# Designs tried in a protein design chat: VH-VL binders against o58714. Part 1

All scores and structures are predictions.

Target 1, 254 residues: o58714
Amino acid sequence: MRVDLNSDLGESFGRYKLGLDEEVMKYITSANVACGWHAGDPLVMRKTVRLAKENDVQVGAHPGYPDLMGFGRRYMKLTPEEARNYILYQVGALYAFAKAEGLELQHVKPHGALYNAMVKEEDLARAVIEGILDFDKDLILVTLSNSRVADIAEEMGLKVAHEVFADRAYNPDGTLVPRGRPGAVIEDKEEIAERVISMVKDGGIRAINGEWVDLKVDTICVHGDNPKAVEITSYIRKVLEEEGVKIVPMKEFI
Unless a header shows other numbers, all headers, positions and changes below count from the first letter of the chain; Kabat numbers aren't used for antibody chains.
ipSAE, averaged over its two directions, is called F for ESMFold2-Fast, E for ESMFold2 and O for OpenDDE. V2 adds 0.75 times the mean of E and O to 0.25 times the DockQ between the complexes of E and O.
[cut] marks letters that were taken out.

## First folded at step 6 (VH-VL)

Design k3
Fold by OpenDDE, look of step 7:
Structure k3 (fold): chain C 254 residues (1-254), chain A 121 residues (1-121), chain B 115 residues (1-115)
Amino acid sequence: as target 1 above (254 residues)
Amino acid sequence: EVQLLESGGGLVQPGGSLRLSCAASGFTFSDYAMSWVRQAPGKGLEWVSSISGRGGKTYYADSVKGRFTISRDNSKNTLYLQMNSLRAEDTAVYYCAKDLRYYPSGYFDYWGQGTTVTVSS
Amino acid sequence: QAVLTQPASLSASPGASASLTCTLRSGINVGTYYIYWYQQKPGSPPQYLLRYKSDSDKQQGSGVPSRFSGSKDASANAGILLISGLQSEDEADYYCMIWHSSAWVFGGGTKLTVL
């Protein structure tokens, strides 16, 4: 069994540092690099891509809404044309740095509110996928496991990586419980590890109400926002490896 | 061979406390969630509590929440149920059951023979 | 109202088929749930029989005869345990179970008598 570990990185901006990218990079196989809209800037993009190279981590674009102030976590109503071109622009931006550093892009993972909005809005999902296809049809789209987005992407000829979240509770419909709700974020290291093992080994997880949710697991989202997050990420990898799971970039099996 | 052996049952007065143990063997104990299920005399099955393989998550029936505590010592291959503030309605045979790996799945594939708890004045 | 309701008793002849029902409370859609079934004989702990969500998602317990099968009746909002070719040894109490509201919930059980 093989799985990918991904993390959202390169989300610093100007003088503001966010996350422990150098530390978490040691444990992941895929980096979702901010493209300068919800977070990141040209210098951060270059730095993050270089860091990924140094750690043999695959790089993907992490496009979001043009919402720096809201960190891309506020919903924006986009036209399909806007969505398509916003994706193309951001992927292109990161591509430039990847190319300059001698790397190829592996995947695209939408960020924040855009990621979630796609799950609910088929037109938006299609537009984003078109933006990706405009750039490179061989890229892998990272999206919520068993979402409609995944189906649409496959129908449109784009490869898909089904993503699961190690530290988030799920709704019965397979969506994530919104942050802020009790039980939405799981903090206990052992609980997180057990959940990850359940997802990987059993092909699902129990929702917040107790209902079983079937999941496809290609990539697991982990975090490096703080020392505790890094510790949890390290632990997750260790536990998975002890269970005989190979941690490799998603491109190796998708 | 998988074996589960419950102990600690007995007669206790209402309001009293009792600690049940379940000794497990024949499998990697820490890899499996464990559960307690009880059965009152002549009655049906009632789930009491479950704990994940590594002990990171516990679950309780409403009827015992706040009174019972499930725990495990993986170094000793032992499951525990601390029962406080016992009531007459807690009288039952208590079974320990092995679940699926790590997380409760409902696949209680192995059961102990049970230990009897009687709460009476 | 109980989350799961089972008939108290059922009788059937050897060789016949027995259908044990597990009715879910109104408002709970049986289609979304795994129904677990357990068999308990007198003086013994329960034994896992099978889990059923759909025809494509079902699990048989180890050593459980194939004559035990699960299904659902959507119209009745019920899980069904079907025992075909009933044998005398099948006389037992049968319990259904689901995970609901962060708890395992058992039905009241059905005592199956083989005539």
Scores: ipSAE 0.023, ipTM 0.596, lowest interface PAE 5.9, mean pLDDT 94
Fold by ESMFold2, look of step 7:
Structure k3 (fold): chain C 254 residues (1-254), chain A 121 residues (1-121), chain B 115 residues (1-115)
Amino acid sequence: as target 1 above (254 residues)
Amino acid sequence: EVQLLESGGGLVQPGGSLRLSCAASGFTFSDYAMSWVRQAPGKGLEWVSSISGRGGKTYYADSVKGRFTISRDNSKNTLYLQMNSLRAEDTAVYYCAKDLRYYPSGYFDYWGQGTTVTVSS
Amino acid sequence: QAVLTQPASLSASPGASASLTCTLRSGINVGTYYIYWYQQKPGSPPQYLLRYKSDSDKQQGSGVPSRFSGSKDASANAGILLISGLQSEDEADYYCMIWHSSAWVFGGGTKLTVL
């Protein structure tokens, strides 16, 4: 069995430091590098790509809304033309730094509110996918497992990696329970480990109401924003390896 | 061929303790959740406890919480149920059941023959 | 009130069909649950038969004949086990089960007699 581990990185900007990129890079196979709009800047982008290269981690673009102050977590209404070109612009910007380091891009994972809006808005999802296809039809879109976005991407000829979250509760329909609701976020590392094993081995997880949710698992989102998150990420990797799961970049099997 | 063999039942006084064992063979033990289900004489089935494949997640029926502990030793392919503070109402045949999934899912595809626990003065 | 209710007994003739019900208590909607069914013959451990959530989300146990099937009656808030072409070997106790409030809950069981 094979899975990818991905994490959001390169989120520092200017004088602000966000996340423990050097620490988490040791445990992942794919880096989602912020493209300078919701987070990151040209110096951080170059540094993060170089760090990924040094750790043999695949690089992907992490485009978001142009909302630095809100970290791309506030919904912004975009026309399809805006969404398409915002994606193309941000992917191209990160590609410039990847090329400068002798790397290609593996994937695109939309950030924050953009990621969530695509799940609900088909026209937005199509526009984002068009922006990716404008750049390179061989890029992999990372999106919520078994979502309508994944179906649209396949229909449009874009490769998809189905993403799961071991630290988030699911609704029976496969969507994530909104943060702030009781039980929405799982913090105990042993519980997270049991959940990730279930997702990989059983192809699913028990939803917050007790019903079973089928999940396709290509990549698992892990975190590196603080020392506890890095510890949990390290533990997830260890547990998957102990269970005989091969942890490899998504391009090797998508 | 999947086989589950319970042992460790017997006669015990109220307040006493017993440890049940379930020896498993014919499958990769650590890949599957395991459960204990009991049946009092002449009565229906009652779920007791479940444990995930690595033992990191456990569930207990309200009637046994704080008194029973489910565990497993994957190196010995053995499921355990430590039963403390036993009561007359715990008198039953105890079945070991294999889940089809790693995480307890309720798909108990194989059951043992059971071991009898009698709690009596 | 009991989470699951099953009739204590049911009789049916060989070759006929038997419809076994498993009623969820008020406040629990059968439509969102997997209903698991088990058969137990005297002196033997239970055997998994099938689970049913919907016609597109169901599973038959390994080696379980297709004459065993699951369904639901939404108006009665009940899961249903249908056994067609009854044979004398189908005489057994039948249990339904669901996952509810972090617990597996069995119904009280129905004794099926095949006359």
Scores: ipSAE 0.294, ipTM 0.709, lowest interface PAE 4.4, mean pLDDT 92

## First folded at step 7 (VH-VL)

Design k6
Fold by ESMFold2, look of step 7:
Structure k6 (fold): chain C 254 residues (1-254), chain A 121 residues (1-121), chain B 115 residues (1-115)
Amino acid sequence: as target 1 above (254 residues)
Amino acid sequence: EVQLLESGGGLVQPGGSLRLSCAASGFTFSDYAMSWVRQAPGKGLEWVSSISGRGGKTYYADSVKGRFTISRDNSKNTLYLQMNSLRAEDTAVYYCAKDLRYYPSGYFDYWGQGTTVTVSS
Amino acid sequence: QAVLTQPASLSASPGASASLTCTLRSGINVGTYYIYWYQQKPGSPPQYLLRYKSDSDKQQGSGVPSRFSGSKDASANAGILLISGLQSEDEADYYCMIWHSYAWVFGGGTKLTVL
């Protein structure tokens, strides 16, 4: 049994500091580094890549909408050509810093509203996948487990890591319950741990309405926004190891 | 071979307490959720309580909530049901059931032979 | 109103088929639920038979013969257990079960008699 642990990092910019990157980096295997559009800037990007190198963590691009003020969480309608080239631009930008530190990129995980829009819009998903393929066909796309996006990526010849969220409620169709709805976010660390064990061992979880949702589990999204989030991340790693689950970068098995 | 053996049943007065045990063998106990299901004399099945593989998630029927506590000791491969404030309507055969999954899922693939609890004065 | 309703009894001849129904109360749609089925013979604990949500999402219990199958009748808001090629050993009580409102709920059971 093996899984990857991923987290969104490098989301500071200018004088503003977001997240506890140094703390969470100790517990993850894959870092999703913001590419300067929804968050991050050239200095933050370089620093975050170096931090990942120092902690032996694999680096991936975390591209989003050009929406710094909204943290990439507001939907933006894009043409396929825009989406394709926005991805290529951001992946290329992060690659420059990875190369400067002697690293390669492992993966791409779209951020926020873009990630969720791809689940609903096949034309957008294809355009994003084309942008990744334009850069490097060997990159791994991280996307919602068992989503249509994952199927499209495989059809187009792009490697996929199926991502699950232990701290989010699921709808019966495998989509996430939107933040802000009652019960959408699970905050209790013991409940989160029970959910992650179920996802790995049972290959699924109960949806918000009690129905079972089958999940393929390649990578688990974990957080480092604040001390509580880091504590939960550390605990998830600990309980997975206690259950005999190997925690390794996704490139080792995708 | 999966085996489940309930014990701890008996005669008890209303308001009393009783602790049921279920000894498990033939599988990795901590990998599977466990449940208690009861059956009153001449009646149908009634689910009582469920617990996840590490014990971090529990569920209770409304009829027993606040009075019964499900627990497990994975080092002893044993499931427990602590029953307090017993009532006549708690009289039943209590079955221990193994889930197919870590998280309570309703796939009770193996059942014990049951232990009888009688609440009477 | 009970969440699940089953007929108290049903009789059928050896070699025939029996269709056991499990009706959900009004306001609960059978289409969105897994319907679990259990068999209980006199003096024995229950035994898991199968679950059914749809033809593409079903599961047979280990060692349960394929002559046991599940389906649904949407117009009757009911789950169905079909037992074909009835044998004398199929004489038993049969229970359906669902997960509803954070609880496992059993139907009242149907006593199947094979004459």
Scores: ipSAE 0.309, ipTM 0.718, lowest interface PAE 4.4, mean pLDDT 93
Fold by OpenDDE, look of step 9:
Structure k6 (fold): chain C 254 residues (1-254), chain A 121 residues (1-121), chain B 115 residues (1-115)
Amino acid sequence: as target 1 above (254 residues)
Amino acid sequence: EVQLLESGGGLVQPGGSLRLSCAASGFTFSDYAMSWVRQAPGKGLEWVSSISGRGGKTYYADSVKGRFTISRDNSKNTLYLQMNSLRAEDTAVYYCAKDLRYYPSGYFDYWGQGTTVTVSS
Amino acid sequence: QAVLTQPASLSASPGASASLTCTLRSGINVGTYYIYWYQQKPGSPPQYLLRYKSDSDKQQGSGVPSRFSGSKDASANAGILLISGLQSEDEADYYCMIWHSYAWVFGGGTKLTVL
């Protein structure tokens, strides 16, 4: 059994530092690098890509809404044309730095509100996928496990990595419980680890209401926003490895 | 062979306390969630509490919340149930049951013989 | 209304088939749940029989005869335990169980008599 660990990185901006990218990079196999719209900047992109290279971590684009002030977490209503071109632009931006550092892009993971909106809006999902296809049809789209987005992407000929979240509660329909709700975010490392094992070994998780949700698990989203998050990430990796799960980049099995 | 052996049952007055134990063997204890299920005399099964393999998550029936505490010592392969503020309706045979691996979302594939708790004045 | 409802008792003859129902209360879709079934004989702890979510997602307990099978009736919003070729040793109490709202919930149990 193989699984990828991914983390959102390169989200610093200017003189503002966000996250412990160097620390978490040691434990992940895929880095989702901000492309300068919801977060990041050209210098941060270069730095993050270089760091990934040094740690033998695969790099993917992490495009979001043009919402720096809202960190890409505010919903924006885009036309399909806007969505398609916004994705192409951002992926291209990161590609330039990856290429400059001698790396190839592995995947694309939409960020924040865009990520969530795609799950609910088929037209948006298709537009984003078209943007990816305009750039490189061999890239892997990272999206919510068993989402409609995954189906659409596959139908359109794009490879998909089904993503699960170790520290988030799930709704019965397989979507994530909004962060503002009680129980939506899990903080205990033991609980998180146990949930990850459940997802990986049993192919699902219990929803917040107790219903069983089937999940495909290709990549697990982990965090490096603070020292505690990094510790949890390290612990998750350890537990998975103890269970005989190989932690490798998603490109090795997708 | 998987074995579960409950102990700690007995007679107690209302408002009293008891601590049940379940000694487990024949499997990697820490790899499995564990549960307590009770059965009142002549009645059906009632789930009481569950704890994940590593002890990071616990669940309780509404009927025992705030009064009972489930715990485990994986170094001793032992499951516990601390019962406080006992009531007459808590009178039952208490079974220790093996649950799904790590997360308590599976079935109870092994059961102990049970230990009897009687709450009476 | 109880989350799970089972008939209190059922009688059937040796060799016949017995169908035990586990009805979920309204508002709870049986299609999204694993239904677990247990057998309990007098003086013994319960024994796991099987779980059923769908025809493609079911599991038989170790050592449980194939004459025990699970299914669902969507129209009745119920899980079903079918015992074919009923034998005298099948006389027991049968309990269904689901995981609901972060709790294990048992049905009231059905006493099966083999006459």
Scores: ipSAE 0.025, ipTM 0.623, lowest interface PAE 4.5, mean pLDDT 93

## First folded at step 9 (VH-VL)

Design k8
Fold by ESMFold2, look of step 10:
Structure k8 (fold): chain C 254 residues (1-254), chain A 121 residues (1-121), chain B 115 residues (1-115)
Amino acid sequence: as target 1 above (254 residues)
Amino acid sequence: EVQLLESGGGLVQPGGSLRLSCAASGFTFSDYAMSWVRQAPGKGLEWVSSISGRGGKTYYADSVKGRFTISRDNSKNTLYLQMNSLRAEDTAVYYCAKDLRYYPSGYFDYWGQGTTVTVSS
Amino acid sequence: QAVLTQPASLSASPGASASLTCTLRSGINVGTYEIYWYQQKPGSPPQYLLRYKSDSDKQQGSGVPSRFSGSKDASANAGILLISGLQSEDEADYYCMIWHSYAWVFGGGTKLTVL
């Protein structure tokens, strides 16, 4: 069995420092690097790519809405042409820093409200996928496991990695329970570990209402926002290794 | 071949304690959830408790919560049920059952022969 | 109110079919549940027979004959175990089970007699 571990990084900008990138980088296989629109800036982007290089972590673009003030978490209505070119622009921007460090890009993981909107809006999903294909047909799209977005990407010839979240409750339809709802976020590291093992070994998880949700598991989202998140990430890696799961970059098997 | 061997049953006074064991062989024990299911004389099946492959998640029937504790020792391939504050209604044959999944899922594919617990004054 | 209700007994002739029902209480919809079935012969532990959620999501237990099958009756809010081509060895107690409210819940069982 094998799985990728991914995390959102490079979210600092200007004088603001966000996250514990240096610590979490030790435990992940794929870095989703903010592209300067929802977070990050050119200096942070360069630094984050270099940090990934130093830790043998694969680099991917983390494009979002042009919404620094809202951290890309506020929905923005886009035409298909806007969505396509917003993706191309942000991927290209991060590629410049990857190239400057002698690296290639592995993947694209949309951020925040954009990620969620793609799950709900087929025309947006197609436009984002077109933007990725415009840049490089061999890039991997990271999207919600067993979602319609994953189906559309496969139909359009784009590689897809099915992403799961061990610290989030699921609805029976495979979508995530919105943050802020009772039970939406699992905080106990042992419960998170049990969930991630079930996802990998059983191919699924119990939804918030107790129903079984089938999941394809290519990559697991982990966090590095604070010391507790890094501790949980370290523990997830440890327990997966103890259970015989290979933790390797998604490009190795997608 | 999968084998499950329960032991530790016997006659106990009300309020007493017993510890049941289930020795497992023929499969990778830590990969699978395990369960206890009981059957009172002349009655149907009643689920008692379940535990995930690493032991990090446990579930209990309401009738035994606070009195029974399920556990496992994966180094010894053994499942346990610690039963405290026993009552007459706990009198039953106790079966050890293997799940097909790591997380308790209800696929009780293999069952032991059972061990009898009798709670009587 | 009991979560699962099964008739206490059922009789059928050799070679015929038996349809064993497992009715969910009102407020619980059979359509969303995986229904598990177990057989128990006198003096023996139970044996897993099959699981049924839908025609595309079902599983037969190892070594369980294909004459055992599962289905649902939405109008009766019930899971169904169908045993076709009844044999004398099919005389046993049959239990349904579901995962409900963080607990495995068995039905009361049906004693099948093959006359």
Scores: ipSAE 0.462, ipTM 0.776, lowest interface PAE 2.9, mean pLDDT 93
Fold by OpenDDE, look of step 9:
Structure k8 (fold): chain C 254 residues (1-254), chain A 121 residues (1-121), chain B 115 residues (1-115)
Amino acid sequence: as target 1 above (254 residues)
Amino acid sequence: EVQLLESGGGLVQPGGSLRLSCAASGFTFSDYAMSWVRQAPGKGLEWVSSISGRGGKTYYADSVKGRFTISRDNSKNTLYLQMNSLRAEDTAVYYCAKDLRYYPSGYFDYWGQGTTVTVSS
Amino acid sequence: QAVLTQPASLSASPGASASLTCTLRSGINVGTYEIYWYQQKPGSPPQYLLRYKSDSDKQQGSGVPSRFSGSKDASANAGILLISGLQSEDEADYYCMIWHSYAWVFGGGTKLTVL
């Protein structure tokens, strides 16, 4: 059994530092690097890509809405043309730095509100996928496990990595419980570990209301925003390895 | 072949304690949640407790919360149920059951023969 | 009211069909639950029969005859275990089970007598 661990990185901006990228990079196999719109900047992109290279971590683009002030977490209504070109632009931007550092892009993971909007809006999902295809049809799209986006991507000829979240509660329909709701974010290290093992070994998880939800598990989203998050990430990796799960980049099995 | 063998049952006075054991074989023990289910004489089935594969997650019936503790030793392929502050209503055959999944979420696909616990003055 | 209610007993003739009901209490929608069924014969532990959530989401236990099937009655808010072509060996206690409020809950069980 193999799984990938991914984390959103390179989200610093200017003189503002966000996250513990150096620390969390030690435990992940895939880095989702901000492309300068919701977060990040050219210097941060270069730095993050270089760091990934040094740690033998695969790099993917993390495109979002042009919403720096809202950190890409505010919904924006885009035309299909806008969505397609926004993705192409951002992926291209990161590609330049990856290439400069001697790396190839592995995947694309949309960020924040864009990520969530795609799950609900098929036309947006298709537009984003078209943007990816315009760049490179061999890239892997990271999206919510068992989402309609995954189906659409596969239909359109794009490889997909089904993503699950270690520290988030799920609705019965397989979507994530909004962060503002009680129980939506799980903080206990042991609970998170048990849930991750369940997802990987059982192919599912209990929803917030107790219902069982079937999940495909290719990549697990983990965090490095603070020391506690890094500790949890380290622990998750350790536990998975103890359970005989190989932690490898998604490109090795997708 | 999957085998589950319960032990530790017996006669105990109200307020007393017992520890049940379940020896498991025929499968990778740590890959599956385990459960205790009991049946009072002439009565129906009652779920008691469940524990995940590694033992990091436990669930209890309200009737036993604070009194019973489920645990496991994966190095010994053994499930335990520590029962404290026993009551007359705890009198039952206690079954060890294998869960379908690592997390306490699947059906009970294998059962032991049970061990009898009698709480009486 | 109990979460799950089963009739205490049911009788049917060999070759006939028996319908065992598992009624969920009001306020709990049967449509959202997986119903698990077990068979227990005297002096033996329970045996898993099948799971039913919907016609597209159901699972039969290994070695369980096809004459055992699950369904739901939305109007009655109940899970149903149907045993067709009753055999004498089907005489047993039958229990339904659901996961509710972070606990496994059994029905009271139905004693099926094959006349």
Scores: ipSAE 0.768, ipTM 0.896, lowest interface PAE 0.7, mean pLDDT 96

